VH-VL binders against Translin-1 (tsn1). Designs and how they scored, part 41

Target 1, 220 residues: Translin-1 (tsn1), of Schizosaccharomyces pombe (q9p7v3)
Amino acid sequence: MNKSIFIQLQDQIDKEHSIREKLTAEVDLLDEKLRVLQLLLANCEQNLENQEEILEALEIIKSKTRGLAELASNFPYYKYNGVWDRSIQKVVYLYLLASWTGRLDKSLRPTYSLLSLSEVGQILQVPVFPEESTFHLSIEQYLHAVLSLCSELARQSVNSVISGNYHIPFEALNTIQKVHSSFQVLSLKNDSLRRHFDGLKYDLKRSEDVVYDLRIHKLV
Short names: E, the ipSAE of ESMFold2; O, the ipSAE of OpenDDE; V2, 0.75 times the mean of E and O plus 0.25 times the DockQ between their complexes.

## First folded at step 25 (VH-VL; framework fv_tezepelumab)

Design aa1 (from j4 with heavy chain D57E; at its last read DockQ between E and O 0.54; V2 from the best seeds 0.71)
Fold by OpenDDE, last read:
Structure aa1 (fold): chain C 220 residues (1-220), chain A 122 residues (1-122), chain B 108 residues (1-108)
Amino acid sequence: as target 1 above (220 residues)
Amino acid sequence: QMQLVESGGGVVQPGRSLRLSCAASGFTFDDYYMHWVRQAPGKGLEWVAEIWHDGSEKYYADSVKGRFTITRDNSKNTLNLQMNSLRAEDTAVYYCAREGWDYEAYYYFDYWGQGTMVTVSS
Amino acid sequence: SYVLTQPPSVSVAPGQTARITCGGNNIGEKDVHWYQQKPGQAPVLVVYYDSNRPSWIPERFSGSNSGNTATLTISRGEAGDEADYYCQVWDSSSKHVVFGGGTKLTVL
């Protein structure tokens, strides 16, 4: 056996490793910023509190995401997407949440509504499905993000009641119901998205319970 | 208190069949994916089979595919494993395991039974 | 098939930190879970989703996952920590749950 072929293989392995390291480094930087924004958006009771900080964080995340997109565009997408899938999912999730809570420009989408994949792509200025030749936001990433949003809305609905914002639980429930209905047409495969979707039932129940309590106490 | 209790283990000759059962309590059984995992004596853990929460789909390890059948009865909170054409290499403690339910984490087992021993020998 | 590689054994002195590794091709892109199994007992989940700890597991247990290696870290090792530890992933290609070979931890 010609040893040269083994050298070539090793070179390829090394190259791939180097690429993954570079991508990971960028993703790590992105993740740090995502944590900041997540903390800022953790409570719907904040109303306009920390609005400037939220906007700044959003812009930073946008910049980092675009930077990642540019870097990633140099390599086969499906070979390396595992490096950024979770982080990009979180990016999408946080933008969905920011929009839903009215923290983004309302001219893009009204409060308590769900941004589409295309709209998220437009906001971030990155390609979205069906563009697959370069970095893009995938349908799977978006759907995961939507499910994450539902979980967060269910959580925040409880807090909103404590703060006296009794309309939030109803909006949350409405969104979760719509998402739940939309997913019903899908024949999901055996993957993480299916598992994530199965959790939606719990979020729906949680939201329903909050609304039920509000009605019983005649708070709404 | 959550509990999984396996039963049905025993000694059987090669080529014979055995049916294992797992009784679940303390949680909403029909909300969870369930699995069988086995462990040969002195060896590591080996995944055997998966069944969806509603029983709509099943998956098997290559080593048992075509021979084992996983089923569940949600009305009775019971998980079953029908083992046919048993081989010596099927000798193991068989655990029923619940797949954890977390919105961000998947395909992990948060609760295990104590296991039931299956011995296949001539 | 996807393969997870663990050292067969790890030894640590009481009070010291134990680190158990789990190797796999691009495992950092997978969700890694860890189980503790004491002699004659069923496995117990100790870490899930790389670094999350169940409420019944002490804070001494932590996990990380990056590149080709996941690591279970046990701080302030105690005699009671002696057990076999297994890492586990799900392989999307084969639709199989995959376990590592297990690591025997000894606290000397």
Scores: ipSAE 0.876, ipTM 0.940, lowest interface PAE 0.7, mean pLDDT 95
Fold by ESMFold2, fold request of step 26:
Structure aa1 (fold): chain C 220 residues (1-220), chain A 122 residues (1-122), chain B 108 residues (1-108)
Amino acid sequence: as target 1 above (220 residues)
Amino acid sequence: QMQLVESGGGVVQPGRSLRLSCAASGFTFDDYYMHWVRQAPGKGLEWVAEIWHDGSEKYYADSVKGRFTITRDNSKNTLNLQMNSLRAEDTAVYYCAREGWDYEAYYYFDYWGQGTMVTVSS
Amino acid sequence: SYVLTQPPSVSVAPGQTARITCGGNNIGEKDVHWYQQKPGQAPVLVVYYDSNRPSWIPERFSGSNSGNTATLTISRGEAGDEADYYCQVWDSSSKHVVFGGGTKLTVL
């Protein structure tokens, strides 16, 4: 038996492990900043003073996402994309939330709408439709991010009433309804997307209940 | 009280067929993805099959593919497993299991039935 | 097929912390779930999505998942914790649910 073949196989296994460790270290640094931005955006209706912090976090996340993309493009995409898939999904989600809430720039003007996958790619300066198997934002990441946005909008709708912002519940409901209708047009055979979408009805109901309560109490 | 109750187990000869049923109560059955999981005597857990909440998709372990059929009847709150061409290695306790749901958390089984024993023996 | 590896048994003294491992290639990229099974009973979920607990499971049960190893930790072990413990993932490549071989926990 030629033992050098098994030594070569072990060397390849060690190389792949080393690549995953390097990528994971970069993703961990990105995840730290994602946690900060998520906290800032969760309370942004109660704290307009945090806009500088939000913009700083967005800039750092963009820089780290581009750094990860540059590193990851040296390696086969589909072999290693599991390392960053969920973290990049969260990057997309937080950019959607920042845009919707008016925190993506200094204007503080909520868009109350969704950035497209292409727009997110342009903002982050990362590919969305690659010609080769390199780092990119996937359709599945974007669709998951849209569903995560709806869950957060339903949550913020409740909090906005407490803070006296009676407009946000109506915009949140409008967005969630549009997402719900749009997803019903899709033939979702992806296992995780279908499960994520199946939960959208709870976000819709919660958002509807907030609007109903506002009408019953004549606050709108 | 939430319950999953399997039935239809028994002793059958190799090559024969058997149909298992699982009756669900205490929750909205048609909201949930359902699974069958089996456990041979003295052995560990082995996943058998999955069916989506609307019945539109079904998946099977390689050891049973082509022989077993998972179905559900949401109007009767029942999950079924049709087992054809049974083999000795299919001898096990068969559990129906409900896939849980939490915000962005899936693929875990939060409720299990008591199981029904299938013995395939000459 | 994706494979999960568990030690056949783990022993601890009452009051000590038990750690049950679940090994798999790149398991840190997957979500790991844990079940307790006592003799003659159906499995019971104790941890899901690496570290979440159902509300009725004591805080003594915790989970972690990194690299190639997921771990179920049971602090202040009690005789009532004696059971078989299974880890489980869903594998997107095969679309299969996969269980580990099980670990018997003994509290001496």
Scores: ipSAE 0.663, ipTM 0.864, lowest interface PAE 1.8, mean pLDDT 91
ESMFold2, look of step 25: ipSAE 0.604; ipTM 0.847
ESMFold2 (binder alone), look of step 25: mean pLDDT 94; pTM 0.956
OpenDDE, look of step 25: ipSAE 0.537; ipTM 0.829
ESMFold2, fold request of step 26: ipSAE 0.619, 0.641; ipTM 0.856, 0.861
ESMFold2 (binder alone), fold request of step 26: mean pLDDT 94, 93, 94; pTM 0.956, 0.955, 0.957
OpenDDE, fold request of step 26: ipSAE 0.619, 0.550, 0.832; ipTM 0.858, 0.831, 0.917
ESMFold2, last read: ipSAE 0.537, 0.550, 0.648; ipTM 0.823, 0.824, 0.861
ESMFold2 (binder alone), last read: mean pLDDT 94, 94, 94; pTM 0.956, 0.956, 0.956
OpenDDE, last read: ipSAE 0.671, 0.546; ipTM 0.871, 0.828

Design aa2 (from j4 with heavy chain D57E, light chain K95R; at its last look DockQ between E and O 0.68; V2 from the best seeds 0.00; counts 0 for: pae E 2.9 > 2)
Fold by ESMFold2, look of step 25:
Structure aa2 (fold): chain C 220 residues (1-220), chain A 122 residues (1-122), chain B 108 residues (1-108)
Amino acid sequence: as target 1 above (220 residues)
Amino acid sequence: QMQLVESGGGVVQPGRSLRLSCAASGFTFDDYYMHWVRQAPGKGLEWVAEIWHDGSEKYYADSVKGRFTITRDNSKNTLNLQMNSLRAEDTAVYYCAREGWDYEAYYYFDYWGQGTMVTVSS
Amino acid sequence: SYVLTQPPSVSVAPGQTARITCGGNNIGEKDVHWYQQKPGQAPVLVVYYDSNRPSWIPERFSGSNSGNTATLTISRGEAGDEADYYCQVWDSSSRHVVFGGGTKLTVL
């Protein structure tokens, strides 16, 4: 009788492994496209001619995200969401960045603004706060993505000086300051999110230093 | 330049108490999450306790919960471990460990002290 | 109560590649860190976040993590690589840091 229980447990282990293999294959395909978009957006102020390529990458990522959502709908969400968690966080981050830089065609916000979690969900056609435990964008994914955006904005602030766009460092600082203030009202008991937020002070300082240097050299 | 120096180890009888201290220098101590990790003679590493950079949260391994208390004094750059009701299985080298941070990489120990030996024996 | 399983020992010939495994249920969804400990010394971080190296660690050390197995790979093994190696994760459900049991690497 105990052997029958072990055979049933092994069958369940095999099924879970097969499910994870299917989900991982889909996530790997999404990750390939995320790397492409990441590169395009990292240099978008230096290369205004890449807009069509950015829009194509965004649409491919949206399509693959919805394909993943369809596949994942066949399985218990919270058992398997670890497979795509990092990748979906990256999707949210890149959509936030595309919107902030003015490179997202159908953004719900003007350039230099932050999309909300609900707005990202609308654009991707993926649920937020679902009543059923279905595939969705999580609050934690969004909050991590916002913090990652701030790190990238601090980096792009430096590059924008090189390109002669002295407005961007001001907009980056403004966004980082607002994120910093907004996060301070949150009760962050999630261990990784608290650690990620603790590092925001370095992005803030880096962005402040760029703006200060521009002012002392009278470039703004 | 960075230093973590443990002290307060020694030989004690079961049921007694001991306080370990870790003096930090060469970095901004109150930016870092700190841990104690121990290693019994001839055995592997065992995590003991965590304290957040501001002291607001503390977490313990099940084997020491209720007996050990982790604290920090950021004004003195010190991490402490109060060990009460010591048992033979608490015999180990105790390391002070700093948790590193590298954009989205957490929960790893990038710097360790030399350790201090605690022996619980009659 | 998350458990990491490492082989107790691994042997390699000088100049050959050593692979030290760390098994855990769905470990590919966790961040895996690796430490080297030589006799009488404190542990030293060699790999973090699955595959990142601290700047002082030779490129011969690399890491990977997928499925139920993380692997520390040491190419061109040297006598100086003889040590105990520990894998480590943080488990969110228990809020505990967990170490593997350690692997003694011998270069013969």
Scores: ipSAE 0.503, ipTM 0.817, lowest interface PAE 2.9, mean pLDDT 90
Fold by OpenDDE, look of step 25:
Structure aa2 (fold): chain C 220 residues (1-220), chain A 122 residues (1-122), chain B 108 residues (1-108)
Amino acid sequence: as target 1 above (220 residues)
Amino acid sequence: QMQLVESGGGVVQPGRSLRLSCAASGFTFDDYYMHWVRQAPGKGLEWVAEIWHDGSEKYYADSVKGRFTITRDNSKNTLNLQMNSLRAEDTAVYYCAREGWDYEAYYYFDYWGQGTMVTVSS
Amino acid sequence: SYVLTQPPSVSVAPGQTARITCGGNNIGEKDVHWYQQKPGQAPVLVVYYDSNRPSWIPERFSGSNSGNTATLTISRGEAGDEADYYCQVWDSSSRHVVFGGGTKLTVL
């Protein structure tokens, strides 16, 4: 066998590795910012003083996401999407959470509703449902993000009770119920997504329990 | 006090059948995906089969596909493995394992049984 | 089929840090889990989702995953840590759970 063949193969391997390294570097930077925003939004109903920090973090994440999108658009999507899928899911999740809790803009008005994938794409200025060969927010990423939101809402519902915000558990439950019902009509083919969805039942139960406790104590 | 207890292991001749059982306790059994994992003597771990929490899906390693059948009875908190057409290479300790769940973490085993030994020899 | 590669053995002195590697193609894009197995016992989960620890596992155990290598790190190694350690992933292409070959850790 011609040694040249192996050299060519090695070159290709090296090129692919280089691409992954570049993408990973961008994703790592994004992940750092995501951690900051996640901390800021962890108990956002309890403190409005950090709104400027939240808005700044959102803008930074938007910028980083757009930068990643531009870089990634130079390469086949499905070859390298494993590098950023989880991070992008988290981006979408945090924007959903910010919107749900009214922290997405200066209005400080909770919406208690879900942004659509298209809306998230518009906010981030990243394509959705475009050509599969270029960077885009995927349906799977969005669905994972929605499920992650439900988990966070269930968690925050408990914390809200502790802080005396008794309306949040009801809104959380309502959202989780709607998500649960909506997912049931979807034909999910992705195993990870199926498992993630299966976990939603725990979030739903948790939220139901919180609301039940509020009712029995006549707090609502 | 979560517990998984395997049973049904023994010595069988090639071509014979054996049924393993795993009794689960200490947790809500029907909420969890369950697996069988085996380990040949002095060898590493090998995944055998998966069954979903409601039994709606089943998956098998290529090495056992068509010969083994994984089932569960959620009313009895029991996981089963029907092994047909047994071969010498099926000789192993068989573990039942619970697939853990933590947010977006999946496909890991957080609890294992003590295992039951299956020996296939002529 | 997806393959995980572990060194067959790793040795460490008491009190020193042991590192067990798990190699796989683009393993950094997968979730890696680790199990400890002592002789005659069932495996025990020690790290899941690359770097998460069950509550009953000491903080001495940690995990990382990037590129083509996942690493289980055991700080302040002690005799009780002698065991076989297995890395594990799920391969979506084959839809198989895949284990590494295992690494025997010796604390000398």
Scores: ipSAE 0.572, ipTM 0.839, lowest interface PAE 1.4, mean pLDDT 93
ESMFold2 (binder alone), look of step 25: mean pLDDT 94; pTM 0.957

Design aa3 (from j4 with heavy chain D57E Y103E; at its last look DockQ between E and O 0.10; V2 from the best seeds 0.00; counts 0 for: pae E 10.9 > 2, placed apart)
Fold by OpenDDE, look of step 25:
Formats: structure tokens, sequence, C-alpha cells
Structure aa3 (fold): chain C 220 residues (1-220), chain A 122 residues (1-122), chain B 108 residues (1-108)
């Protein structure tokens, strides 16, 4: 093995590193906006006055996601997807939450239902797996996002009770139950996803407890 | 009052077997993934084995694969490690550790036992 | 196998900030956790998920993770902080939990 071979290898390493840095920079910008939206959606049922801010944040995130998609499409997906997987999962999660709570558009009408992966792809105007081999929303990202939504719904369920919105816990429970049942029929191969799903049991129990407490106190 | 208490450590000759046990209390045991981690004298931490909350999956470090078996009894809140064909390099303090979780955070150990010493020597 | 690299030792003066690094290939794409171990004691979780802190851990402890390096930062170092510190990740390829070699922090 001659010294020149090592130089070539180093060049490749440097190139890969450069690509990752570029991608990371975009993801960091996206993450910053995701934090903003997450805060805005933390207690959606309590404040409708922030709807304009929410819509603005959603548009920004959409734009950033599309920008990332464009950049990422220049590189092998499965080589670099580790850079954005969690961030994209959060994007999907927040859009699911916005839709569920009726904050996705000006209608302010909660759907109390899940957007499909295809619908999320349509909204974000990005491809979904497995139709594209370049940048795409993956099934795993979507499933993680759904589970994250359930956790958030369980959390907001408690908060809604405190605020006197007693219908939210029922809708949350219904959604979590449906998700739980649906996941049980999936053959999950990813360990992280399986673990995340295991956590759903806690969310389900939490939601059930909230609803039961409401019933006991004759609030519903 | 979360507590993990290891037992079963001792001095054994190479080639012999030893069974470690970890008694868990203060939390819902069957909700958590459990691990064994060991530390040779004066050395760093080394992961040994993992078992899922319901025992459906088990994973082992390459250094112990085929020799060690991790099990759990959720009805008794007990984690076990069957160690066969023990070697001198297996000499270590063995810790049982609970894997914590927080939303999307996994694969960290939020609670540890005080450990039990295993010495393999001729 | 995935490898985590830590400096064998780090020294700081009391009141100064200690930084312990953990190197790994694209570690920024992984979740890094940190443990403190004092002599004769079991490890204690001090940082999880790169930068999260258990409620029983002082705010002086913080973490960051990017690129190929994760860092545990201990501000306002105290004598009580003298210990071994280990970084840890999970490697999906091997399905192994991986610890760093540990760093001895000395507060002089």
Amino acid sequence: as target 1 above (220 residues)
Amino acid sequence: QMQLVESGGGVVQPGRSLRLSCAASGFTFDDYYMHWVRQAPGKGLEWVAEIWHDGSEKYYADSVKGRFTITRDNSKNTLNLQMNSLRAEDTAVYYCAREGWDEEAYYYFDYWGQGTMVTVSS
Amino acid sequence: SYVLTQPPSVSVAPGQTARITCGGNNIGEKDVHWYQQKPGQAPVLVVYYDSNRPSWIPERFSGSNSGNTATLTISRGEAGDEADYYCQVWDSSSKHVVFGGGTKLTVL
C-alpha cells in the first residue's frame, strides 16, 4: 500500500465530512424552527390567538424541509439520513399535532385524527417512501412521529383537564387506542421503533387514567 | 426509593459457572429494559447483556456470547445472569442497570446497583 | 465495532470549567450519555440524550454532541466532582451498548 492511496482515502473522508457539515447546517436551522413551533403547539387548546404565529412557523418549517430535501437529494440517502432523521421525524410529528388539534390551517377545526404518511408528504411537498430513492419521508420516521404524537396527546390531555376542556382527554384516548391497536399488527423490525412503541403503553395508561378520573368526578 | 441489589458474586475457578441475581424494587419492573454491565478491577465499564422488558429479546457482548445467559422473572422483580465457562478475564464487579426512557431517549442507564464482585482465578 | 475515545485524564482548578470529550465516528448522529463514577461506587447518570440532565444532577453538568465529538461540561468545578466519567452510546449495527474508556477528572 503506497502513501498515495492513503491520501486518496483522506480526500474521500474529507469530502464526506464536508457533506455532513452542509447537511448538519441545514438541519440545525430546521431544528431551531421546530423548537419554536413545538412551543407554540404545547398548549393549543388554551390559546387561539397564536394561530397566525403557528401558521407562519409551519410555512417556515415546510420551506426549510423542502430546502433540506433539495440539498439531500444530491447525495445517497442511506449514507447521510442519520443527519436529519430525528429532525424530520419532529417535522412530521408537529404537522400531525397541528392537524390533530386543528391548527394546521385557518379553519381552527380539530380533526382528532391522524394524517397519513402520504398526506404529510403532500402537505410538505416531499416524496414519501418507497416511491423515491433520494430524499423522502420514511415509514420509520412517520411511525416514530405518530408515537411522539401519542405521548404529546397524553400530556395535553392532562393539561386540558386543568383548563376545563374535558372533551380532549376522550379524543386523545381514542386516538392513542387506535394507534396502539394498529401498531400491534405491524411487524416492526427496527429495535428503536419497537422500544418507542413499548413506551406507548404508558401513554395509553396515562390517558385512560385521565378519562377515568373525569368520569369519577362526573365532569363528563 | 428505587433500588437494585446484586447478589451471587464470589470466587470461582476457570471453567466453572456462577449465577448472579439482581433484585429490583421501587418501580414497575416489567416496564423496563434491564442490563448487566461489568467493570474489571482498575478498568472501565463494559456492557455485558441486555434483556427487554418482557424478555422477548436478549443481546450480548461478543466477549460473553455463548457463555452467558440473561434472564428475568417479572413476577419476582428479578434479573439474572447465568455465567458459564468462566474465564480469568471475566473477573469484575457486575452491575445490574435499568435502562431509562424519556420520550425519544433510550439506551441510557438511569439506575445502577452497587454491584457484586466476581473473581475467576485458579 | 463502534469505538468511543476519551482522554485518560483531565485536570482543572477549583471553580474552573472542566470539559471531557468523547470521540466517535459521526457520534453527533447518536445519542450520547454520560456517567460519573467515584471510587468504590457505582456509576451515576449525569447526562442523557446528549444534553439532558436528571433532576438530581446539578445544573453545573451539561452536555453537547456534534460531528465526531461529544462533550461533558462541568462548570464551577468542585472537589466533589473528582471522579471517572464515561460516555456511552448504542450501536445499531452491532446491537451493542458501547462505553468510552473513561476519563479521570482531577480537581487540583
Scores: ipSAE 0.475, ipTM 0.812, lowest interface PAE 1.8, mean pLDDT 93
Fold by ESMFold2, look of step 25:
Structure aa3 (fold): chain C 220 residues (1-220), chain A 122 residues (1-122), chain B 108 residues (1-108)
Amino acid sequence: as target 1 above (220 residues)
Amino acid sequence: QMQLVESGGGVVQPGRSLRLSCAASGFTFDDYYMHWVRQAPGKGLEWVAEIWHDGSEKYYADSVKGRFTITRDNSKNTLNLQMNSLRAEDTAVYYCAREGWDEEAYYYFDYWGQGTMVTVSS
Amino acid sequence: SYVLTQPPSVSVAPGQTARITCGGNNIGEKDVHWYQQKPGQAPVLVVYYDSNRPSWIPERFSGSNSGNTATLTISRGEAGDEADYYCQVWDSSSKHVVFGGGTKLTVL
């Protein structure tokens, strides 16, 4: 039998492995910076002196997202997008959080508002509704990021009361309620996204409890 | 200390109605999502319905949708199930169940009542 | 809609390890919960979210979930472990809780 068929298959396997390793290395560097920003934003209401660090982390993440987009544009999008999918969800999530908390310089929305998918794309300089096979922010990435934002807002709502900020719980509840209502009109076919959405009821409960406690004890 | 006590079961003819109650004590009832789960004699568990902690959302198994209504009264710590247009297939022990929760865990039942028997027969 | 498959029965000798399986399409992407039910009693939670154990459940009970199979493992099986065991998931597409058909564990 002619072994060149198997050599061709092995060459293709090696090429695809090399592409994935290159993309994974870039994603790993992005993930390191995402972890830094996530930590900075997790207590940003309590640590008002970290604003410059947050802005620097946001710019690094934008730069690395643009670099990934350029690298990924050399390869078929839908063959390799699984490599960066979760990391890009986190980029979107952290930009939503930075904007919501008032920590994103030149945000397109006021504090306590939700950036749209197109607004995130504009800020990051990344396409959002592309023609075929180009690097872009996907609707599913955005929807997962919005749900992750709600979980974090519920958590920060609790912490903001402890630190004496009694306004944040009301804004968090308002945002979570709007997200819940908006998602109910969607026909979600992705099982992972549906499971993520179904968990939102616990974020609602947690956020509602904080607001109820503030009103009953006349703290606002 | 924690108690879930079902009541209202009995023997009824097909097409009739029955109302089940579950009295809760020993925990903060209005913090918890509540469910009904049933078990036909000699058979497995079948989920029936869910109600959110504040009563704002309700979900039903297809087998009971349109016939059963789950409600709660948080001022009385009571979960209820109104069962209309009963069928022989609704014959079962009916349990009220509390949905447990923590930061990462949902849709599991950490506490169950002892159940009330509903028999639908001619 | 979503279906969970359990063997109808499992037998083990005292002191041996019992494994009860729960099969489902892509069940490894779901959180699996396990209940023990003794005759004439209500179910009791023994494992939740695949591998977590309530504080009152002995360490002999453990769980795993990967691919298309979740497994409840009961090490050093005792006569007191004889019961029906049910697996359970939440199916977000139908918004239904789904139980497996149950497995009768016998300790000979």
Scores: ipSAE 0.005, ipTM 0.556, lowest interface PAE 10.9, mean pLDDT 87
ESMFold2 (binder alone), look of step 25: mean pLDDT 94; pTM 0.955

